# Designs tried in a protein design chat: VH-VL binders against o27280. Part 148

Target 1, 266 residues: o27280
Amino acid sequence: MDSMNVPEVLEIKRIVEESESVKTFIFSWDFRREVRPGQFVMVWDFRDEKPMSVSLIDPVRSEIGISIRRVGEFTDRVHGLSEGDLLGIRGPYGRGFELMGRDILLVGGGIGMAPLAALADEATARGMRVDALVAARTADELLFLDRLEAAGVNISTCTDDGSCGFKGFAHERLLTLEENHDMAAVCGPEPMMFQVMRILDERDVPAQLSLERYMKCAVGICGQCCLDDTGFRVCAEGPVFWSQELSRVREFGRYRRDPAGRRVPW
Short names: E, the ipSAE of ESMFold2; O, the ipSAE of OpenDDE; V2, 0.75 times the mean of E and O plus 0.25 times the DockQ between their complexes.

## First folded at step 7 (VH-VL)

Design hh5 (framework fv_libevitug; at its last look DockQ between E and O 0.01; V2 from the best seeds 0.00; counts 0 for: pae E 7.2 > 2, placed apart)
Fold by ESMFold2-Fast, scan of step 7:
Structure hh5 (fold): chain C 266 residues (1-266), chain A 123 residues (1-123), chain B 110 residues (1-110)
Amino acid sequence: as target 1 above (266 residues)
Amino acid sequence: QVQLQQSGPGLVKPSQTLSLTCAISGDSVSSYSAAWNWIRQSPSRGLEWLGRTYYRSKWYNDYAVSVKSRITINPDTSKNQFSLQLNSVTPEDTAVYYCARGEDSYYYYMDVWGQGTLVTVSS
Amino acid sequence: QSVLTQPPSASGTPGQRVTISCSGSSSNIGSDYVYWYQQLPGTAPKLLIYSNNQRPSGVPDRFSGSKSGTSASLAITGLQAEDEADYYCQSYDSSLSGVVFGGGTKLTVL
């Protein structure tokens, strides 16, 4: 009831260095607050609070993991922490992924693989066939490959520079993958997700896309609305959206809005 | 509030098709917030999940392996209902049949149940 | 016949704590959620616990669930006469690609 809105001060139990810029912070978790792949928590360093997707859900060890990329003041401070240090965590929040059918495709770019890694664990636990397309700028920015391999996931990689796997972008690699899927889940840079969504729509594969920028809507902060083709406003709480919801959002993949509501291109 | 109303008591002869309907009120059969299940209960087999149908840009069906070759679960959006068809029934198919709603496709629990329909398979 | 194993019966007196076990394998309880239902005579099953330990609105906090390894349990504290019913556990089995149930436990309040 109230427990998910009260920050719980938790000890960092273990830190996994995923890459030079990404770490996974692992905490003991009381699963009285059930956590589902696609959901996020608010991470508080006793100065600032930021939303972070849950990347590991391990009820056997009673642990959750939160993967954080170093991109600014807050994340720099958190990356400076050690095992035994404390962070405030509240949640989980947001709409999680659904699982549909037996064959699923995961398409992740950079840190966007974090929530998809948690989904891959659950899908493989249910005996589903999982194909993961893991994309990054360079080979050393590909995330969770060992974890996905250990789970029995069929992995395809692509890098912008060609340093691992296919040389090119995720959507270009996806065009060379001609396997039927019952559903897809996508997370990464918004322009990548837009291109991937278009291909999945053409293939009649229902897709779910996780958008970090909409995590504030899920914690009760007013989100942005768009007009659909019928003239009605379309509002949905994230971070996970259906492709048909996002196809009505004119700004998805094209531009974002600053705090004043002005359009800013990607 | 969601309510489910299903077919009354029935008698079906061996080798025939068992057909039941579940009418939905308080929600749409094509709701993204639901999955629509059929379960049966008998003294010999206990509780058995038969399958479910749900709409996410297209219709999905999940069926229990034990009945997969004989079963069809069909939604009807115009009547806001879903049906169960089970072919080539035997006396082992005698059971109380329930329709039930799950909240989405990620979980497998059923939070709203119909009243149950006793179906006897015998001459 | 059931895939998950429950004791066929359990009993207690008012005010007592009673637990009902549910045993499975790595392909079901060991890898997926457990759910619990209460069934009163002549009625449909009612959802009592979902996702191992979550209570739906309207279920008293006397009911709680837990899961460890390939087993789960339902605990009822402060047992009341109205708790006399059949109790069923449920999970998903990856090897069967389907929902599985326990055989049920008849709880008698003495």
Scores: ipSAE 0.787, ipTM 0.882, lowest interface PAE 0.9, mean pLDDT 88
Fold by ESMFold2, look of step 8:
Structure hh5 (fold): chain C 266 residues (1-266), chain A 123 residues (1-123), chain B 110 residues (1-110)
Amino acid sequence: as target 1 above (266 residues)
Amino acid sequence: QVQLQQSGPGLVKPSQTLSLTCAISGDSVSSYSAAWNWIRQSPSRGLEWLGRTYYRSKWYNDYAVSVKSRITINPDTSKNQFSLQLNSVTPEDTAVYYCARGEDSYYYYMDVWGQGTLVTVSS
Amino acid sequence: QSVLTQPPSASGTPGQRVTISCSGSSSNIGSDYVYWYQQLPGTAPKLLIYSNNQRPSGVPDRFSGSKSGTSASLAITGLQAEDEADYYCQSYDSSLSGVVFGGGTKLTVL
């Protein structure tokens, strides 16, 4: 439902340390409340509330997982929690990824691989061929490689420093990959997504991209997640958008907004 | 490509300590994506998981209940290896011992196995 | 007794379909994934099926896994002589907080 939901207080069942700076928090979940790859939840630490992507959707164990990069005061506090500690969860919210065809390309940068890992699990379960381009600054920051390999995903890597795979940016590596995909799903730093989207559009590959914006209500009421020029609400019409929807958005790839709503460059 | 190479004595006297080592190439014993397991196999007990060690901000060990009072698994980051110590062995501990790399974050399979070491406790 | 129960043996002729069952409980197969291993004579086990029904790269599609309730099954179609091996199921048991295996099934190709 798209109505305002009260946070449910849940125990952290497991914590997976994905890297020095990224942890996945796993909760028991009643799948009568469906969750799709690309949807997000609002995570409440009893002080503040932030949107986080769902990275694991596991009906076998009745679990969901939420991957969180430590980047500020809120995420520092959450990273300090232990199994058995409590968090509030609202959701899921937003539009998830749609799968089409038999061959999919995933392009993820940093924590952007989180929703793509969930999508990869669904795609491989459907028998699709999945290629993933996983990007980071350094090898130690490449996320979910073993999980993706276990799922049967064909992985290409790139790192800014060349410590694993292609030395360079994701869009540069993409130029060297085969062009025969039925669709692509992209999530990562917005400058990376802009460059990747441009290449995919030139190849006529249908692409879906997952955006990040400041949110408060998560159900489309408050307007704080709106994109310039279109009025698209990331929490309601997104966070996953088709590339053709984003082609009309002037702010995409050019700037972002801080919590006070001010423009800041990428 | 990850490879595991086992070493250690094939004969141990009753009441002594069984000690085996597993050397890792192509991965790090402190990798956040892996857990390092010991499994044994005998005709009477089949495959039996003994325990694992892994690094997640600090070192953790999980041991099977059946051997928990006697087992120690230790990493050695300087040599990129991990070891098995099983105290107070009896002839029932005679088995082929395997080390194995596992994924303990989302899946519990063991995708890379050592060659196996037959350890005989004097019968 | 192994925590997971498998038949001790199975057999088939080349080209036939065989299945190997694996029976557990709500604390393992009923609430967690099942994995399968093939062990050829004189070798270490090899991962054959993970996450109930997924094949690692290089495993032929004639091998398939399934799970229902507290039981799992490995199916082999188009049986070949090279499939003669021991097959083990594995899961994670929450009540034991550890990895558990089946007792193994010796598959004979006649």
Scores: ipSAE 0.019, ipTM 0.583, lowest interface PAE 7.2, mean pLDDT 86
Fold by OpenDDE, look of step 8:
Structure hh5 (fold): chain C 266 residues (1-266), chain A 123 residues (1-123), chain B 110 residues (1-110)
Amino acid sequence: as target 1 above (266 residues)
Amino acid sequence: QVQLQQSGPGLVKPSQTLSLTCAISGDSVSSYSAAWNWIRQSPSRGLEWLGRTYYRSKWYNDYAVSVKSRITINPDTSKNQFSLQLNSVTPEDTAVYYCARGEDSYYYYMDVWGQGTLVTVSS
Amino acid sequence: QSVLTQPPSASGTPGQRVTISCSGSSSNIGSDYVYWYQQLPGTAPKLLIYSNNQRPSGVPDRFSGSKSGTSASLAITGLQAEDEADYYCQSYDSSLSGVVFGGGTKLTVL
């Protein structure tokens, strides 16, 4: 397992344009190194390194996909890459999603759908019924709809502006859904996740949520991704947490820490 | 180190209830990452998964279809153990019974096993 | 009858490579991970391979797993006397909503 901490220089096999701001980069992957939905990899463009969720796991093609939203300098550089270009990948890291039961609800917002898309593939492959609530600000930002549909996922969409599906936020749409599931997986903006978690808790639906924090080492040693006041390291104990675990996390849904360690409100 | 210690009678009469207990050390029966399984093994039926119990906000039980109507797997958080009850046993239920831990509910493998208990159903 | 099909026996001499096959269907091996267990005489099964080809800590690298389609295989290279045991494949069957095992393969080291 020590080898997983060494970045492997991989060639981008394909690039899928998911939206105007999101691209999925496909890499050949040696599946002797196990990866599950919810885990992340550290992507290195030879200048900087950022954690990215795995959004595609294809053992048949021996490929993984990493979906990246264009949000800053690093991602700008990455988005400028072409097929055949190289990136450094190390990992996977972190605790991924668990699966249980027969019916699963996925609630995703924006790029948060990345790990959930991978989870959807796994769940459907296992014969689970998958419902997905896909949220975005606008219709153009809804991710992986075709992919999810092709996988047999029942999709419900919501957009802030009402351009597609339910007009409103994910938690609002969730309130309109009466059916309970055996398990839920949630990933997206933390305020969204916070609200969704509350609803799911009230409904006694076990829920896993994937958090995003500033990660530096990805191996649980630097502590920069520690959560108040539990000391949970998002890179080690997470990024996927059970709702009960997050209930102990004071900062969840309230604030995060920036690279300097300062509290930054959501 | 996680260890499982089994206990219970090795002889059960037909139509009675088979009862076994698996004591857990080094882990919690209510662990959010574990699933606790019962498996049996016989020459005629080989390895047969009977069911599991696990805690995820609430307790869940999954049972094999073959024994679903007769089986109960119960956790005991106070004693950090889980039990197997199999009702209305017949000689076909004679087997070595194992308790085992599933390390992660995402996977269905068992990484820690009890020592096994031979249970003979006989008059 | 076991849901997963294994040869009842296999044999090899020390140093040889042996393979044990495990055949299933689209509802189990075809759709979920395959696991392998080694069971020494008089002992409980021991996890040997998980997630098709992953080795737990303590398992020698001479053990390897592979999966293709609805079939899986356990390969043992450099066969040793201590490898004489029963080997079981295991998966999850979505149609049965339960764990399924192979019938087991008795490996004899000649």
Scores: ipSAE 0.064, ipTM 0.665, lowest interface PAE 3.1, mean pLDDT 93
ESMFold2 (binder alone), look of step 8: mean pLDDT 92; pTM 0.949

Design hh6 (framework fv_libevitug)
Fold by ESMFold2-Fast, scan of step 7:
Structure hh6 (fold): chain C 266 residues (1-266), chain A 123 residues (1-123), chain B 110 residues (1-110)
Amino acid sequence: as target 1 above (266 residues)
Amino acid sequence: QVQLQQSGPGLVKPSQTLSLTCAISGDSVSSYSAAWNWIRQSPSRGLEWLGRTYYRSKWYYDYAVSVKSRITINPDTSKNQFSLQLNSVTPEDTAVYYCARGEDSYYYYMDVWGQGTLVTVSS
Amino acid sequence: QSVLTQPPSASGTPGQRVTISCSGSSSNIGSYYVYWYQQLPGTAPKLLIYSNNQRPSGVPDRFSGSKSGTSASLAITGLQAEDEADYYCQSYDSSLSGVVFGGGTKLTVL
């Protein structure tokens, strides 16, 4: 697809301040290029290019949204931009989420709620029942609660410090939820996703997990994007993986690779 | 390069079960990249989607409301096929029946179709 | 009758532009992708347009799709004799929890 690899310079139409550290940047989008929940785009600030998950897909308004957490030099620069400023966008890339059955569980941690918010919109539009477990370190870091409520999603929250909802980690909260689901989608810190995946596997709930990795390439193969033993490339085969795929990856939940390609334990 | 080959009886008596089979080549019936559909076509009702099945660690089944109480779609991994059973047929079930492949469970379009089987429901 | 409404017939001459409409509601076309199929006499339907406006490999550029609100259109430019066929639109309907088709349009090339 030639047009998918050509960056478009797009104007920032709106910026939504989701929290002190997260903003959603909204662009007009030509839906001749399909965008599916779970896919990502490459965001170019005319100096560096980074992959970002699509968090809003709105064909009625002809808009997409990209939610960005402030974590380094690139994201600091992008957070300094205003409505009317320009960014380069190319894509979408990657495997998106599937929707299966009638009852869906979403488990999101921090910025991992971004791609799950887009999925929640689509699932509720299809008449599916959606339960979301939204996890963060503190109440101020819980994301998209208003969007999820507006979509008709049943929300459970948990915070590490107990400032909102259940006090504890996402997997601890999940153990107290008795409802079973036809499928689950999970996105957040890798240790959280590993624990959640194990519980869902024990309950025979097929899960899809969006694996956020340090990515240096958009569509290619690089050592930092490859998972041990399987040869999966996050930007090519991911970022969405099935739990049965990730259960075969020795590094998942145990270690990752730094920018130099060295193993770093979680 | 997926191909679908249909088989089954072309005549069924009212109140009996209509049974058709779709044999798959070029892909696995349990492929995570596919969903397997049954569609029928009659002059009076046009094209009607009947249902689909797909494998994602377990089997899923989506059925059209109009036939949900009478329909079963059965995958068979050992024979690499999937079958349609429609119970308690009436003359209104007379149609050309197609099996077809969809890309995955997220989308609903069918990109590969079988040849079609005319099934007449008559005593 | 059909959940999605198409004109029962359309016609044109070689080289002309023909447009086939497909009308629905917020529970189907307004919320979901539209797909189009071409059915030549005696054959199975063939996917012509997917996801509102995308063409599968092998479908000529003269076929295009569009969607606006609760309606969709298939446009055929440079009409050819071999385009004489039945054309069907398809979407998903959330109130029916299933796939829905239009009633079909018989295109006659004059």
Scores: ipSAE 0.727, ipTM 0.844, lowest interface PAE 1.3, mean pLDDT 87

Design hh7 (framework fv_libevitug; at its last look DockQ between E and O 0.50; V2 from the best seeds 0.00; counts 0 for: pae E 9.9 > 2)
Fold by OpenDDE, look of step 8:
Structure hh7 (fold): chain C 266 residues (1-266), chain A 123 residues (1-123), chain B 110 residues (1-110)
Amino acid sequence: as target 1 above (266 residues)
Amino acid sequence: QVQLQQSGPGLVKPSQTLSLTCAISGDSVSSYSAAWNWIRQSPSRGLEWLGRTYYRSKWYNDYAVSVKSRITINPDTSKNQFSLQLNSVTPEDTAVYYCARGRDSYYYYMDVWGQGTLVTVSS
Amino acid sequence: QSVLTQPPSASGTPGQRVTISCSGSSSNIGSYYVYWYQQLPGTAPKLLIYSNNQRPSGVPDRFSGSKSGTSASLAITGLQAEDEADYYCQSYDSSLSGVVFGGGTKLTVL
């Protein structure tokens, strides 16, 4: 097996508090093992292991960042860590985002902005025009705004409660935007992504969407992240999918499977 | 197994158009996991990437700056092939031309190559 | 001449370890994956290494790739007669918005 499948014990170099519930953990990274936006790593706290998207890729500083939302026991433990503490990291895994064209639209919801933030950095570095629609429930949950702005991203915000930007959902805000892009990258709650994808398809904008599923092995063996009907493994064929690929996935936007393999509605 | 079969004339006169075709078997020219490339090789210039075409809801073309003004890469979905046209050729365009499959626009490696076609530009 | 710089030639005896270097810049190797191709005489290039150090199916483990900074290297251990070929590194260059190759290294097995 490739060394990439063995967790490396890395020291948390820095912790950035993105929001009340989201922290970015920064690690020194050996870029001999390159990582692309949209790929994920398996984070191991020596008790449990969870897939996390890479949200920062900094070849200059030789650092990567992993943004983690506090949502359960594992993340609670991780959020309790301090700079200097250790985590196991293996990866990266999965198919990341492709970039094409000159204009890209990023549509992100909540923690879904994590991989998109990394993508934004890459896109801007390539000289692309980047528009980002950043969605959250409330203003204080909007992620990476300062970072995106600093990168030269044109930001549009929307919040469920109207506390910042457009009041409503991402797809609703998208409907108000007239400009088309060469491609779009989408990540967030699956119902959001589903709606956004439909709009983008109608506009003939190629779209990539990053899915979240329960992943155990991350190497396409266990099948826990298989998508119904297609057999797509989110960890192998994804997590980034083209909209046309997802159009074949019956469960997309409808349900997911829990660790026991049971269908769980969104 | 994916195979690429090249065809086209091996001799082109100066100022004319070089035309080659690459027939695809075992994959689709409109595959979302593929990008179709043309590369040429000569002793003087080595391996030179000319461009690629790929389908992602719509067709995209990327061309090397060096040939951008003269090159056209066209897919043919009906025949499951893609072609190369290079206009206004000169002796400097003499080379072995290869078609090759890229796995994604995400990656830039080419994992399947055609057999190559020597194209000589001569009067 | 080539965007990526390789030594024009390399040589080794059977069983020996040889390395082929590939030097680039921040706009290519420094930012993008490196790929390696083997080209046997009279044949099309064959993918040997992808994504800096990954081997496609069928490629022996005596071939390995590495990358550091703006440079990459192909290592061949246990050199065999059949390894006599031209080897090319390849990457993407953002400044050129295109795929770039090295000049190639002719490896001779003595």
Scores: ipSAE 0.020, ipTM 0.578, lowest interface PAE 6.2, mean pLDDT 92
Fold by ESMFold2, look of step 8:
Structure hh7 (fold): chain C 266 residues (1-266), chain A 123 residues (1-123), chain B 110 residues (1-110)
Amino acid sequence: as target 1 above (266 residues)
Amino acid sequence: QVQLQQSGPGLVKPSQTLSLTCAISGDSVSSYSAAWNWIRQSPSRGLEWLGRTYYRSKWYNDYAVSVKSRITINPDTSKNQFSLQLNSVTPEDTAVYYCARGRDSYYYYMDVWGQGTLVTVSS
Amino acid sequence: QSVLTQPPSASGTPGQRVTISCSGSSSNIGSYYVYWYQQLPGTAPKLLIYSNNQRPSGVPDRFSGSKSGTSASLAITGLQAEDEADYYCQSYDSSLSGVVFGGGTKLTVL
């Protein structure tokens, strides 16, 4: 994979406003570089570089989409860009999701639905039955609902404020859902993923969870993306992990690390 | 570093069960990064995928529709092996049988192959 | 018989470019990745190309793969005597819920 370590400067082909705080940036992509749902790319705005999950994988149109939530200085700058502006892209990197069986459950919180939307497209293309639990703070922040519906996904929603669907947290809604799934894929705030993982483990549903950690090299050399206790590197052995792998990690769901490597509460 | 070593009888009578074993070194049969396949090859039918087994919190099997009524693929974690059983064989099951590793269950490619075992089904 | 169709043979002289085609349908190549294997006489197949056009470490860059619609192609440039082998394409097929192979192409280096 010699050329994926050098950012390719690409033109923003199209921008989709997914919500007031989330935009999807679409680029032409040479699919000689394989992309799998759950993998990430490093996005370079010529000043800083951050990992972002791929939310759209379209080999027919030769496009990928990267969904970015405005949450800080880097993402504010990227959200200020227009179609025709340039970004650097390295990758893809990391281990993506696996698909198994016939019935899959997706559980996504906020921007965590981005990689799950790409997975849903693949799962439905394979003829799998897909149920999705889509969570957000409020109805206006539920992502990709129209896209998921068009793909034939059975959607359940929950919002913290009850403005759409179940009022409460994703794991609370999950307790009331049918247990008929061969596997699950989970992505969202780490405390949510921890609670969801425990319920799925009780139900004997194999679960894959996508983690976010601070990254610098994206190829496993620098150690900045390591998890406590195991030495797993999120950029190399993840970002997608099986629940069994994560059950040995004490930091999962309990704290996160800032860019300096300091432990901070969730 | 990963190697697959096959063993099993090369002659089986019609209506009996074909049984082969594939020993794994350099990897674990229960690895979350692998899926374990059986493929056969004959001059008349070429390469034919038979099925696979893999571990993701529990064991899963995928079998080719052409043989799924007759096939069983079993892991053996204590010996780090996996086996093929094909019931009710006929002379049409005569082939070279290969075991092979796939690197995950999302894609079905095979990156490491065993040496092959010719199995002849005849009286 | 084979779900994926390949020409039964191909030939070329050293230094030439040779292509081997693989034809499928929307239930396989049209929707899923294509893989290629090289099989030398008396040996097991060896992965040559994965995910349409990726080369494993150790495979020379004179081998390349491509895919368009429901068809795929393996190209060999700078043909060498050691390239004489059988070549198989492979994909996944949703209607069969399993792996499918091409019938194989015997490449002769003249």
Scores: ipSAE 0.006, ipTM 0.539, lowest interface PAE 9.9, mean pLDDT 85
Fold by ESMFold2-Fast, scan of step 7:
Structure hh7 (fold): chain C 266 residues (1-266), chain A 123 residues (1-123), chain B 110 residues (1-110)
Amino acid sequence: as target 1 above (266 residues)
Amino acid sequence: QVQLQQSGPGLVKPSQTLSLTCAISGDSVSSYSAAWNWIRQSPSRGLEWLGRTYYRSKWYNDYAVSVKSRITINPDTSKNQFSLQLNSVTPEDTAVYYCARGRDSYYYYMDVWGQGTLVTVSS
Amino acid sequence: QSVLTQPPSASGTPGQRVTISCSGSSSNIGSYYVYWYQQLPGTAPKLLIYSNNQRPSGVPDRFSGSKSGTSASLAITGLQAEDEADYYCQSYDSSLSGVVFGGGTKLTVL
């Protein structure tokens, strides 16, 4: 139990360049510590520690993958690493996705496709039919399309600027897609997830949504990380929540909190 | 503490429907943290998972391929129970039948089991 | 013909360590959690181990599970007379899209 909270120093086995701003770091993993799609790990570069969703789970090869977007000092340092370099990893943490029925819909925006790619691998391995709606602002921000295609996933794309697929937002594209899914899993920007959730609720499709914005408070770093009205902590009860849980959270999709806890519109 | 209590006839004639009920105490049949299973055990086939039902905003059923054409598992929220119907039975369906609780829909293990019911299919 | 292979029998004396194996493939144990059940004569199976190596409340710590590659093991230390029972392993199989059980091991306490 306590040993789960001590970082294990692991060698970077392989690095996959997903885009100009995203890389997947692959490590050998001892699957005596199980990992489920939707869970995250804490990544330590020996200076700072950050939570990262697991984007690849391969128990046959004994590997996990962690996809990281270059967005600040920590991620810049990690992107500068090479195969053979070392990182500290601890976990996994958090509630993972459930799989229900035979036909599933994945709706991902930007880096939110990372945990959904791991879920797609497992769903296809179990013989489920997987439809993925992959959304981004521009074509160069669409992630994992080749991996999803190789797994046999039925892919629809949309971009805000129309550079690939449907021109528009994820929820606008979703309105033009088939309604006959047994479940959905959603991960991406919170305003996108809110709009998608509303459509799925109207279609009576149970949805699971991954909220990653509060993950940096995970594992005791910030004891006050919670959602308004529900009392749920992303690191303790999330990051994956049922749509019926999030429908009762007033701030979801409507406003965020600054460091002082004040409401800020999206 | 969760308990499962089974009821139903122990003798069924060939070609008829086998019907069993499992009453739940200490948990709700519609709990998001549960899945409700039927398993059978015979000397010839060993332990055989038949299917499950569970609630996540709506009801789901998963059935083993070998029985899918003949099986129905139904929840009853008002009585807090679930049932098994197996159609067109043959002597090969003779087995001890168990109901059991699983913890979610991602995994398939059963943490609480009913007492079991021997069902003999014979004329 | 079970998909998961267990020895049909095992034996030990009180106080000894007994290990029961469960062998599979990459489509089941190699990729998925393993679970273990104890069945005393005339009773329903009881969950002993879930998620490869976790114990439910009420299961003594002398029962432990392990998994390596495509095989799993149940270990019983300090064997007691009341451990005389049938033991079953369980996993999921992706090629069958379904639940699979081992054929069971009859443990005799001498």
Scores: ipSAE 0.769, ipTM 0.874, lowest interface PAE 1.0, mean pLDDT 88
ESMFold2 (binder alone), look of step 8: mean pLDDT 93; pTM 0.949

